# VH-VL binders against Putative inactive neutral ceramidase B (ASAH2B): the designs that were tried, part 8

Target 1, 165 residues: Putative inactive neutral ceramidase B (ASAH2B), of Homo sapiens (Human) (p0c7u1)
Amino acid sequence: MRQHRQFMDRTHYLLTFSSSETLLRLLLRIVDRAPKGRTFGDVLQPAKPEYRVGEVAEVIFVGANPKNSVQNQTHQTFLTVEKYEATSTSWQIVCNDASWETRFYWHKGLLGLSNATVEWHIPDTAQPGIYRIRYFGHNRKQDILKPAVILSFEGTSPAFEVVTI

## First folded at step 1 (VH-VL)

Design l8 (framework fv_levilimab)
Fold by ESMFold2-Fast, scan of step 1:
Structure l8 (fold): chain C 165 residues (1-165), chain A 120 residues (1-120), chain B 111 residues (1-111)
Amino acid sequence: as target 1 above (165 residues)
Amino acid sequence: QVQLVQSGGGLVQPGGSLRLSCAASGFTVSSNYMSWVRQAPGKGLEWVSGIYSGGDTHYGDSVKGRFTISRDNAKNTVYLQLNSLRAEDTAMYYCARGDTYYDSSFFDYWGQGTLVTVSS
Amino acid sequence: DIQLTQSPSSVSVSVGERVTIDCKSSQSVLYSSDNYLNWYQQKPGQAPQLLIYWASTRESGVPDRFSGSGSGTDFTLTISSLQAEDAAVYYCQQYYSTPWTFGQGTKLEIK
């Protein structure tokens, strides 16, 4: 736990100096950061194993400022809901962020950390089967004495089942 | 300094209503997941409701349809409206903040609690 | 819903002793390399306080004598050298899936 120990000591030190914390927040407001041991798009909270039509499937991802995606569109959506199709052994897109059934929420944290919540309000017309939720984002990175860059990333939830009983 | 200051509890008869308040300072409630957790006398903790930064709400099955969580961003305050109260709702009610880094992952700050007693 | 069962329900220990509290989940709370399991301490007359999150990460300000371990369905909170101020009820909590659920609690008393 040496790595955790060092990280905790640094975090504790920074939190005891409000002025240093404030300065760091101002400096880091223009960049996105992932938690140690995680990367952008990692799942922080998976969907349940099973849902019924009419319920809400929810996944929380390590996020980045959605403004980056608007300014630099790699995928033309923040999210997809996909259904597994056994015949073709592929995932078929059912919904994206333009769908009435989906919601995207960005939750800003400290020091450039954030998360993205994707909700799928499962319509009565949804077919039973295996589904997954994907998140598409862009993070802003700036190294010392280098210009800022925007990097694309994606995250994919574990699969979950939708039943109609 | 992060603080959550609660108010609004009391004694009510079955079928009555109360509104609990949780006033925040040192952070903005609209930037965090906020939650209500209750504890019946001598019993353990039970999560009852949450509100995400974006405004979506969710509830535990025992309170769904009777309780409503809301917030007033201008007042930096989270509310829990308790309706159709039952004796089983008697508990200390805590508001709790979800982590600013990880919504719904853990509760790092808790209010002092507000006692709700439902008795005839 | 995910059910958490703690053992023991209560324990009495002397200052300086080691104590362990177990938490068993009805289903796995492991995703990738992270366990979505937290530990809270509640002293008499006070609100709960976060001790450990992600099964083993100590919250800022929590003494080193507190440690968490385990993975999947079986988790343990360890207090290596018990102090008088550690008398409290300890709760595990999962945030793998809603509704968020807590264990029934373990009461720790100092002899």
Scores: ipSAE 0.000, ipTM 0.508, lowest interface PAE 13.7, mean pLDDT 82

Design l9 (framework fv_levilimab)
Fold by ESMFold2-Fast, scan of step 1:
Structure l9 (fold): chain C 165 residues (1-165), chain A 122 residues (1-122), chain B 111 residues (1-111)
Amino acid sequence: as target 1 above (165 residues)
Amino acid sequence: QVQLVQSGGGLVQPGGSLRLSCAASGFTFSSYWMSWVRQAPGKGLEWVSGIYSGGSTHYGDSVKGRFTISRDNAKNTVYLQLNSLRAEDTAMYYCARDIEYTHSYYYGMDVWGQGTLVTVSS
Amino acid sequence: DIQLTQSPSSVSVSVGERVTIDCKSSQSVLYSSNNYLNWYQQKPGQAPQLLIYAASTRESGVPDRFSGSGSGTDFTLTISSLQAEDAAVYYCQQYYSTPYTFGQGTKLEIK
């Protein structure tokens, strides 16, 4: 819808904390953590297999504090939306976190656990085809008796189809 | 323990507006997608709208542009704003708890509100 | 949009019998080894209740006489050893893509 497209932000970045969670973080100086059996960037909730133009594609990843990326990388994107190009058998970036169509939400849990939600508000002008969403982040790791380090990671959604009909 | 309690229905004239509310208790509301499903008298179920845990919204084709789903995680409540109501919007409206985003497997809509009747009549 | 068609539209059976309800999808609802298809029961005057999710997994607290099967486009709900309390309308529902859609429903009456 054209009216909806006019109201999309370039990038919508949301941080949510309870006061209790904030105090715990300050007291314990919590590093980033991934759930048991998972790693940073793992897909917790994939996009649906199919979307129409005008819909919102959403992927939820195991996240890490986006402040790590800001401190370590001044021009890194948090996300890309990529379209499959069959002729070259490659993925072409069509959007990043500076695009009007994309939004990034970081939801902080306790003890360094967090989720990163990437939304792509599919524009009415989108071409039909196969797409995927990628998330790029950095996690802060603190091993026993070692200095903290910041490590890059990435996650990639399963492919999904965008149709115009 | 786990429940959804609805309010906000009523009788309204064509072109009118109503806001439906669905208050959740007994679970971590912010972790769940929430849906609205309606049922016209004597008819089947029709999915109306959904809001994901990250806040993105989706709508059925018949209500797109007229209805708005929203949530207030601090109040554990999901809302459905009904605008430009038509006679064919007359139905029992249910809210339902949908998918939990940290699950490794998808559940269906496993908890439903009691329903709120919306009647659109001149 | 994905269209779900149920058969039969209505069925009348006796206590203790087995009944099957079919749900046909206009396109596959299979993604990454999961079938995004649920079954609900709605008794008169009540909200729907989830019976089966992911085509074949029984919801907690649902009696074992209810079972779901199928994959892709063809799904079946089976109720074995039917009880009087099973009189209801049964709906299949896909959550593969938005808008989510329901079948038209199957009314199950007990003779």
Scores: ipSAE 0.006, ipTM 0.499, lowest interface PAE 13.7, mean pLDDT 82

Design m1 (framework fv_modakafusp)
Fold by ESMFold2-Fast, scan of step 1:
Structure m1 (fold): chain C 165 residues (1-165), chain A 120 residues (1-120), chain B 107 residues (1-107)
Amino acid sequence: as target 1 above (165 residues)
Amino acid sequence: EVQLVQSGAEVKKPGATVKISCKVSGYTFTDYYMNWVQQAPGKGLEWMGWVDPEDGETDVAEKFQGRVTITADTSTDTAYMELSSLRSEDTAVYYCARGPYYDFSYFDYWGQGTTVTVSS
Amino acid sequence: DIQMTQSPSSLSASVGDRVTITCKASQSISSYVDWYQQKPGKAPKLLIYAASSLQSGVPSRFSGSGSGTDFTFTISSLQPEDIATYYCQQYDNLPLTFGGGTKVEIK
């Protein structure tokens, strides 16, 4: 794939006959890809350090095609909103993708790249405290002479604080 | 300290070719896409294309296809934009701009710009 | 291609005034909009990314809002050094496209 691109870059004759490039682009569209220097689930845009109830917390992650996750969901959800509990030193799930206050948007980019946006519309009833958002996905990988593989991944946002009005 | 330093102003005749450089420092050249943006006098910004310095892959806006070639040289940490068959309408300031990640494509650092004047 | 329409094309305001610029996308682009400031003879400078996130080192008087197709950029209290042309830019899809720009001048 890279080798094919290198040969095409080297000579204008290969670039003139682009049927091979068309096939390569079609193949790349069925495989998930992460951006340069990143991995699936990495945070591209963190939430703000602080929110008030009634605001919308948003995190953008390096994403993958959600169709990969339909029957392979390890966490039974695309996302969680979690609140830190100091007494147990653990994160407690407050809501997931079935909750009315959460939104999951998958933005398809070019050549297998994509973003996953998770929104949490913070309800007026939310308890003040420290929260985080997590994203759960699956990426599709295919080596040249091997069958396609679906691999699970997860991303976790930096923590942010929710305060009451 | 991130810096993008472009080559100096060029005056060209119609039909000529111009090649502009953008030398980077202060970061790993192959970690970011390099974009080129045209700004005609008194006009807005127009994206021309980008190169991936890691593998040399490019994407070029349809308006410039066939006339623009975008390349990167990792041995000198320099990106290039070559525009051929110059017309008076190509008179503009040309900027290089670093995109942090493909799908999070905000331009956090820009070169100072290179003025290209096409006149007979 | 996604078209970005900015309004107004120019405005004049007094120091201390609230300045609002709008940008409309020809199709939904979620929050994938950046805002840039360009002073005469200078390269553009990123002020706001992802519709509402303030770039490090940028004064808090600058803010952005919106999602989908309608986006707003605001200067809460105009300063003399804010005289510039402002551009929105979408990065939802290639080719990357900019709005036409809004010139902000002092009365």
Scores: ipSAE 0.007, ipTM 0.526, lowest interface PAE 10.4, mean pLDDT 82

Design m10 (framework fv_modakafusp)
Fold by ESMFold2-Fast, scan of step 1:
Structure m10 (fold): chain C 165 residues (1-165), chain A 123 residues (1-123), chain B 107 residues (1-107)
Amino acid sequence: as target 1 above (165 residues)
Amino acid sequence: EVQLVQSGAEVKKPGATVKISCKVSGYTFTSYGMNWVQQAPGKGLEWMGWINPNSGGTDVAEKFQGRVTITADTSTDTAYMELSSLRSEDTAVYYCARDFEEYYGSGSYFDYWGQGTTVTVSS
Amino acid sequence: DIQMTQSPSSLSASVGDRVTITCKASQDISNYVDWYQQKPGKAPKLLIYDASNLETGVPSRFSGSGSGTDFTFTISSLQPEDIATYYCQQYDNLPLTFGGGTKVEIK
């Protein structure tokens, strides 16, 4: 499980590097970074175009430290799974980060880079239709001469279809 | 140091309702999911349900749906499990247990447990 | 529901013995299994997570292995303080389910 790997990587990060290397890595963790040419919430790996009930839909986003969201959470959730409703031409939330069928994994990279993986374990009771996954986060930014700020962001996957057999 | 402290033992009559508390300290209450586990005398562990204290969202095992309500009070850092329509089969020790990961929406295993609350249902 | 079948239900061994407990899932759960120790009158304590990772502060004589449907928990050299009931648990799918437990006693 990716969340357990992240926890182990965090422990290893603190315990296995020299003091100077460990301090540098801790300092880089204080600010969040997006890869060149991308922004927070950008999709790094989209879901497949189609899934069957019982499969796992997975989207990987440019991430930021989830601890930034504890005090500043605008949507009261890190993620939503949404189903398109044609009659109202709107997206309906069918589950969020409190739902058992969703998983949120945050993987730390170097230089303040990270990714957020959202998984939706599609239950047998899921209705067929068009779905999307969204990620809601907050990034910490600090310029040399300015105080640190927390900025909200969101990312949305391409739509995908869920079918029943 | 992380601690989960549960309310004291309860003796109830059949048909009554019991509400057990789990007060946490040593970590940010809203950052970790909280689970409830039942253990009948001389029997194994059975998962009852889970709450995300940040959102208030819950999932309850099918066996307990309709009888179990799980809630959280962020002002007192306390999770609650309320079990209604008590039967003799509900005589058990009830545990609260914290999700291993600090990341919301992640179900996993349990790194810290409350000491347990004994509920005895007798007439 | 994913059923976790744990064996044996109980065992007696001597101090210093190698103790092995097995747990079988009714379907593939990858490595999403953990192991708990429960001493009489106490809450369970996490020993192993992700099938094979030792929790911090847990003695190295405890280990886990396996993937898919078959998992093993081992105590390499049984100590008196290891008298307890041991449980496996899957977290691949809800509801979370535990094995029936293995009571370990000393002869």
Scores: ipSAE 0.005, ipTM 0.499, lowest interface PAE 12.3, mean pLDDT 82

Design m11 (framework fv_modakafusp)
Fold by ESMFold2-Fast, scan of step 1:
Formats: structure tokens, C-alpha cells, sequence
Structure m11 (fold): chain C 165 residues (1-165), chain A 118 residues (1-118), chain B 107 residues (1-107)
């Protein structure tokens, strides 16, 4: 009696394992990951401390698959270039991902690891001052026995100076 | 740790086809974009093409278009590069290479020597 | 296609010397340059990515700099184990292209 019950239990667990392993393999293809000790939006390569108008400012961030992002909508952006305004002691958005002056590059790595590069092609009309680049994204997380979730994140570069000399 | 292990050396006659394998261990092939690089004896590195097994997207350098086919078998985590209509100038070491979180190729196979001789 | 022009093609230096290799892109590629070390009979090894980022596990004597079209790779104090050929590579657009390589030898 107990032998039959044990046999049935073992068979059930084997079938469960096969299904779970199949699902896990599929899910691994669409999960975003950050390197150990880092989080999404962390700066991997900061901009230079100073640029001239006409140069390209570049920041590399720990990225996530842009397909998970909802920033393709009219009012949302996945990057900004901001200038510090001393009078109001605040950062003002100068341009975003809709500007042709900016470029976003996503580079896929292993097991959901990726990099996001933001470039700002500094126009001749840019005013001298202190600037920074920000990256806004969404990462996909999948927990066992739970539906996948999309989580927002943001990263901000160190400030850099733009000069016209 | 990701490891890329390539198939052994091949000797082929002109006009033949060679198929080189690149076995991925430590991670699943579908998470990788696989690149192939040629290095002729005593010469530098030349990119041949890349393949993303998740999307099926490929791009092949103009020099190799029509002769190179890049494929993968995700069930065995093995990538393949097939080069047809072999010529003596195809004598080279062929590498598979992929990248992790960096923009560079941080993982390389050990190389496969292909000799084309009459 | 983006052409990567690397110089010098070869150099000889003494242990402890500073070694500098340059790479010039035919068009602006921002910071999308990687540097590799290749020892005889071995696969290349990534040392620097994104022009200036040191690959994990690589000694700090290796460094990279530059942006746009002009890039530099430096070994601050050459060691015997650094005998190798070094390559730059652009990762800005396909086809990916390598520099011609620089063979570094110890005197």
C-alpha cells in the first residue's frame, strides 16, 4: 500500500520537474539582470569632466531590454540631457530621446545582462555650463510561481562641463 | 564561467565545405550573440559575421557573403559556422567569440585551424 | 565600413618601460573601441572595452583613452608576460573591424 503511494508520488514529481525546467529555460530568455554588486541604471563609464560644443558626450549604464520600456509613448522619454540652473538651483531638461542630438544604444550580453549607451551630440547652440545625462528604463523580473513584473529604474551620470572655447 | 569549446582541426581540398562547431557551457546559447573571427597565418583578426539565436538575426561581412552560413542548435548549446567553396586563402584559424556585460568580446573559443591544400 | 588604423606595427621595449599604441578610426565612433591582447597560439583576450574601461581581472598597468577618432592604449610598466600582439577593434557598427595589430617584444 505504501509502496504504491510512494511510486505515484515519485511519478508526479518527475512530471512537475520536466514542466518547471521547460518554463525556466523559456523565461531565462526574457529576464533582465544586473551584474553582481550593481543595479540597473548604474554608471559603468561616466562622461568626461569637460566637453566643447560640437563634441559627443557619452555615458554607459547598466541596461535592460528596451522592449520592457513603456517610454515609446509620446510623453515618456528613456533619456534626458539636463543643464544645471543656478538661479533656481535645479536641473532643467535640455533635450530627450526625441531629439536627433541624442542617441541610445542597447547592447545585449549574457543571461539578461546588457549595457545602455547614451550619446549627446553637443550642438553649437548649447550654452556653457554644467550638464548631466539620465537614463530611465524598465527591467523584467520573474519569480517562481508568480507572473513576470516590470520594474522602473533610473540612472544619473556625474555632472560634466560644456565650454565654448 | 562561460566556456566556448571549438571542434578540432580540419584539412580540406579547394572547393570543399568546412563546418566548425562552438560548444557553449556555463550558460544557455540563446542568451548570447555569437561572432566568428578569421585569422590567416601571421596576419591580424578579421570579423566574419554574427548571429543571435534568440531572434535569428544575422549579419555577415561582405567578403564572406554567399559562402558563410551561421547557425545554432539550441538543444545542444552549439553554434556553427559553415564556409563553402574553400580557397587556399581560407587557410586560417577561426574563432568564435561572444560578449558579456561589456561591449568587447570577453569570451573566446580556443580556435579551429582549417588548412586548404590541393 | 569603418577603417581602424593602428600604429606602430611593432615595437621593442625594456621591462619597466611605458608602451603606447595608437588607433585611428576613419569616422567618429564615440567611445566604441576595445583592446585585445593575443599571445602566440592563443585566442585574443579582452583588456579594455568602451575605450577606457578595464576588464575585470586585468592588471591596472593597462589603460585606454580617447574618443571620436583617436584612441590610445598604454602599458604603464611593461612586464615579461606582456609580450604579445595587441589589437584595437571598433564596436560602433557592423561590419566590426580590427586594427592591424602591434607586436610588442622585450629587448
Amino acid sequence: as target 1 above (165 residues)
Amino acid sequence: EVQLVQSGAEVKKPGATVKISCKVSGYTLTELSMNWVQQAPGKGLEWMGWFDPEDGETDVAEKFQGRVTITADTSTDTAYMELSSLRSEDTAVYYCATRGYSYGFDYWGQGTTVTVSS
Amino acid sequence: DIQMTQSPSSLSASVGDRVTITCKASQSISSYVDWYQQKPGKAPKLLIYAASSLQSGVPSRFSGSGSGTDFTFTISSLQPEDIATYYCQQSYSTPLTFGGGTKVEIK
Scores: ipSAE 0.007, ipTM 0.534, lowest interface PAE 11.1, mean pLDDT 81

Design m12 (framework fv_modakafusp)
Fold by ESMFold2-Fast, scan of step 1:
Structure m12 (fold): chain C 165 residues (1-165), chain A 122 residues (1-122), chain B 107 residues (1-107)
Amino acid sequence: as target 1 above (165 residues)
Amino acid sequence: EVQLVQSGAEVKKPGATVKISCKVSGYTFTDYYMNWVQQAPGKGLEWMGWINPNSGGTDVAEKFQGRVTITADTSTDTAYMELSSLRSEDTAVYYCARETYYYDSSGWFDPWGQGTTVTVSS
Amino acid sequence: DIQMTQSPSSLSASVGDRVTITCKASQDISNYVDWYQQKPGKAPKLLIYDASNLETGVPSRFSGSGSGTDFTFTISSLQPEDIATYYCQQYDELPLTFGGGTKVEIK
């Protein structure tokens, strides 16, 4: 049997537990989401085909909360700007998110929908050539039937040309 | 193509243990939960449990707790379901099924393995 | 456990007929219902997910509707290849549960 005090303690615990569970269910339903028919990192708005030095190249991707990337504690790069090198047939990284000429903006939408805008403020010293912008992120998925998972993704813009007039 | 290929039919005696495999191809094994479903002859579908291949975490339906062990081998992209202390009532077709999700909706089972028939008889 | 009650258990209809199957959940499950088709000796195949979404590659004659506790699956014009057993399934709560199935036969 139980004392009156023990019964009151149990009642308090059950109320606290039930309230916490309800709040947790609400919070867990608001995680990163991608629009139906798309995936994280998909390009929503590509860069223009051509830019001049001094202009701003902009790409908008299906995004996710950037805090997820910090939690994963992998290489902490959100974006790269890459220039095509024809002699090696490869893309060379010319700057990343630590560069002062790049900007990253995360725009949170309704119910976990978001987008990531990557800007490259093309410096006067940029070489003419073919460039692309890449976005590296992590999305958090949490269903009431599943524990939380963090999944990596990447997106790559169409190539664009930088010219000097 | 995405495929789930299960091991072949088994005939076991009462009290024995059976271990069924489900080998996946065409997708990243650790990205999706794998479910196991039992279907007795002429009967409907009954969920047995799931595994998260990325963490090894499992959940098993109450009816099968203590007798079912679900495991995953990420080096071979294979999920396993082991059922011990076999009874005649365990005679059934066993399916593995991938739980597919869109990040903004609930999940569903697609694709399914072809099924493994287990017969328990003396 | 959430119980899924499916009706009818079996039906016979003619080619071209409209066939309706219902599924009732013992509690509110929002739109977390999927529908599967199973032909004899084969694994089930997804037809409808989240109550009303048609899976890619599935003929448009199949449809689903409903929310809360009452769900309906419809074949607008039954074809010979539609002979199968159909199952509903809820995804709202563990354990995951299926309806008892509806066997569809052509006269």
Scores: ipSAE 0.000, ipTM 0.465, lowest interface PAE 16.6, mean pLDDT 81

Design m13 (framework fv_modakafusp)
Fold by ESMFold2-Fast, scan of step 1:
Structure m13 (fold): chain C 165 residues (1-165), chain A 122 residues (1-122), chain B 107 residues (1-107)
Amino acid sequence: as target 1 above (165 residues)
Amino acid sequence: EVQLVQSGAEVKKPGATVKISCKVSGYTFTNYAMNWVQQAPGKGLEWMGWINTNTGNPDVAEKFQGRVTITADTSTDTAYMELSSLRSEDTAVYYCARGDYSYGYEDAFDIWGQGTTVTVSS
Amino acid sequence: DIQMTQSPSSLSASVGDRVTITCKASQDISNYVDWYQQKPGKAPKLLIYAASSLQSGVPSRFSGSGSGTDFTFTISSLQPEDIATYYCQQYYSYPLTFGGGTKVEIK
């Protein structure tokens, strides 16, 4: 986790940013924003109701800059894939952002708006059952004449079913 | 006016510990990361580490891990760099420099402290 | 670690001359390079950020260019007050690393 966190903090986010993007941030001091009527972690595109092993489950959330999470992480991860366990009536974590099966993509939009795409490449060894994807993030807010604050949030996808054949 | 003011020169013996302060004014302390840079006499600049002043979380370069501690005090708007087990090779000017961590990285060191000279001698 | 190789280590030029300094990164760092000026006995001062952007208040005779592994810093017409050591720095990956510096003197 620590190694994955370091990669996300330094190489992943630096690699995705252009000089044009950096200049805009310096000029405008942009903070994270959510679309009108939505909040951070809201699902913009749910997973399909059903997937087969070998397919890719995808959820798109209202996102925030992942750098905020590296230093303020309440959970040791940006995302979880969870399987419902009927015997205990609880959700069990089956993988997180350190898993090779998961991918996290942060897409920057206009003036602090962004989307977080979480992909789960469902392995052939996955058990059939009911699954969900969760996103854990932090948004940076700075009002005029106020110090910057970092606020945690989380989003949870609707459940979807994984079948083997 | 934005200003970073560092503590005064120090003369230390080998094996001692030195703690340098960097007091800020003219901006909100927690909006910027604070970086520390070492410059040996007649030599270039070497990055030592940084601290997120909002969270208090530091990152220290591997070369300095175990000997360097970076801290921040939001009640006094002051960052600190403590270097232990001093050696003659640690004789240098030490600078603090603010960096913007907007959008997930350190963009540029736009404001620097005046520097603190540390001399390690027997 | 990303190594920044700066050339030349020193140069002498006349007032009004065009001065060019180069930095080579050991790997592709896109445009994540800053340039600093350090006068004797003083702290460094940011001149150029993100390879080519001029810092506010810095004279227009200073410029930067490049991307990937090769970066150039230029003073279009050297002035007496430009006598200093100049450093490039990458911020693509931690640890942050500086070039070895170029000392600029007047003939």
Scores: ipSAE 0.000, ipTM 0.483, lowest interface PAE 15.5, mean pLDDT 82

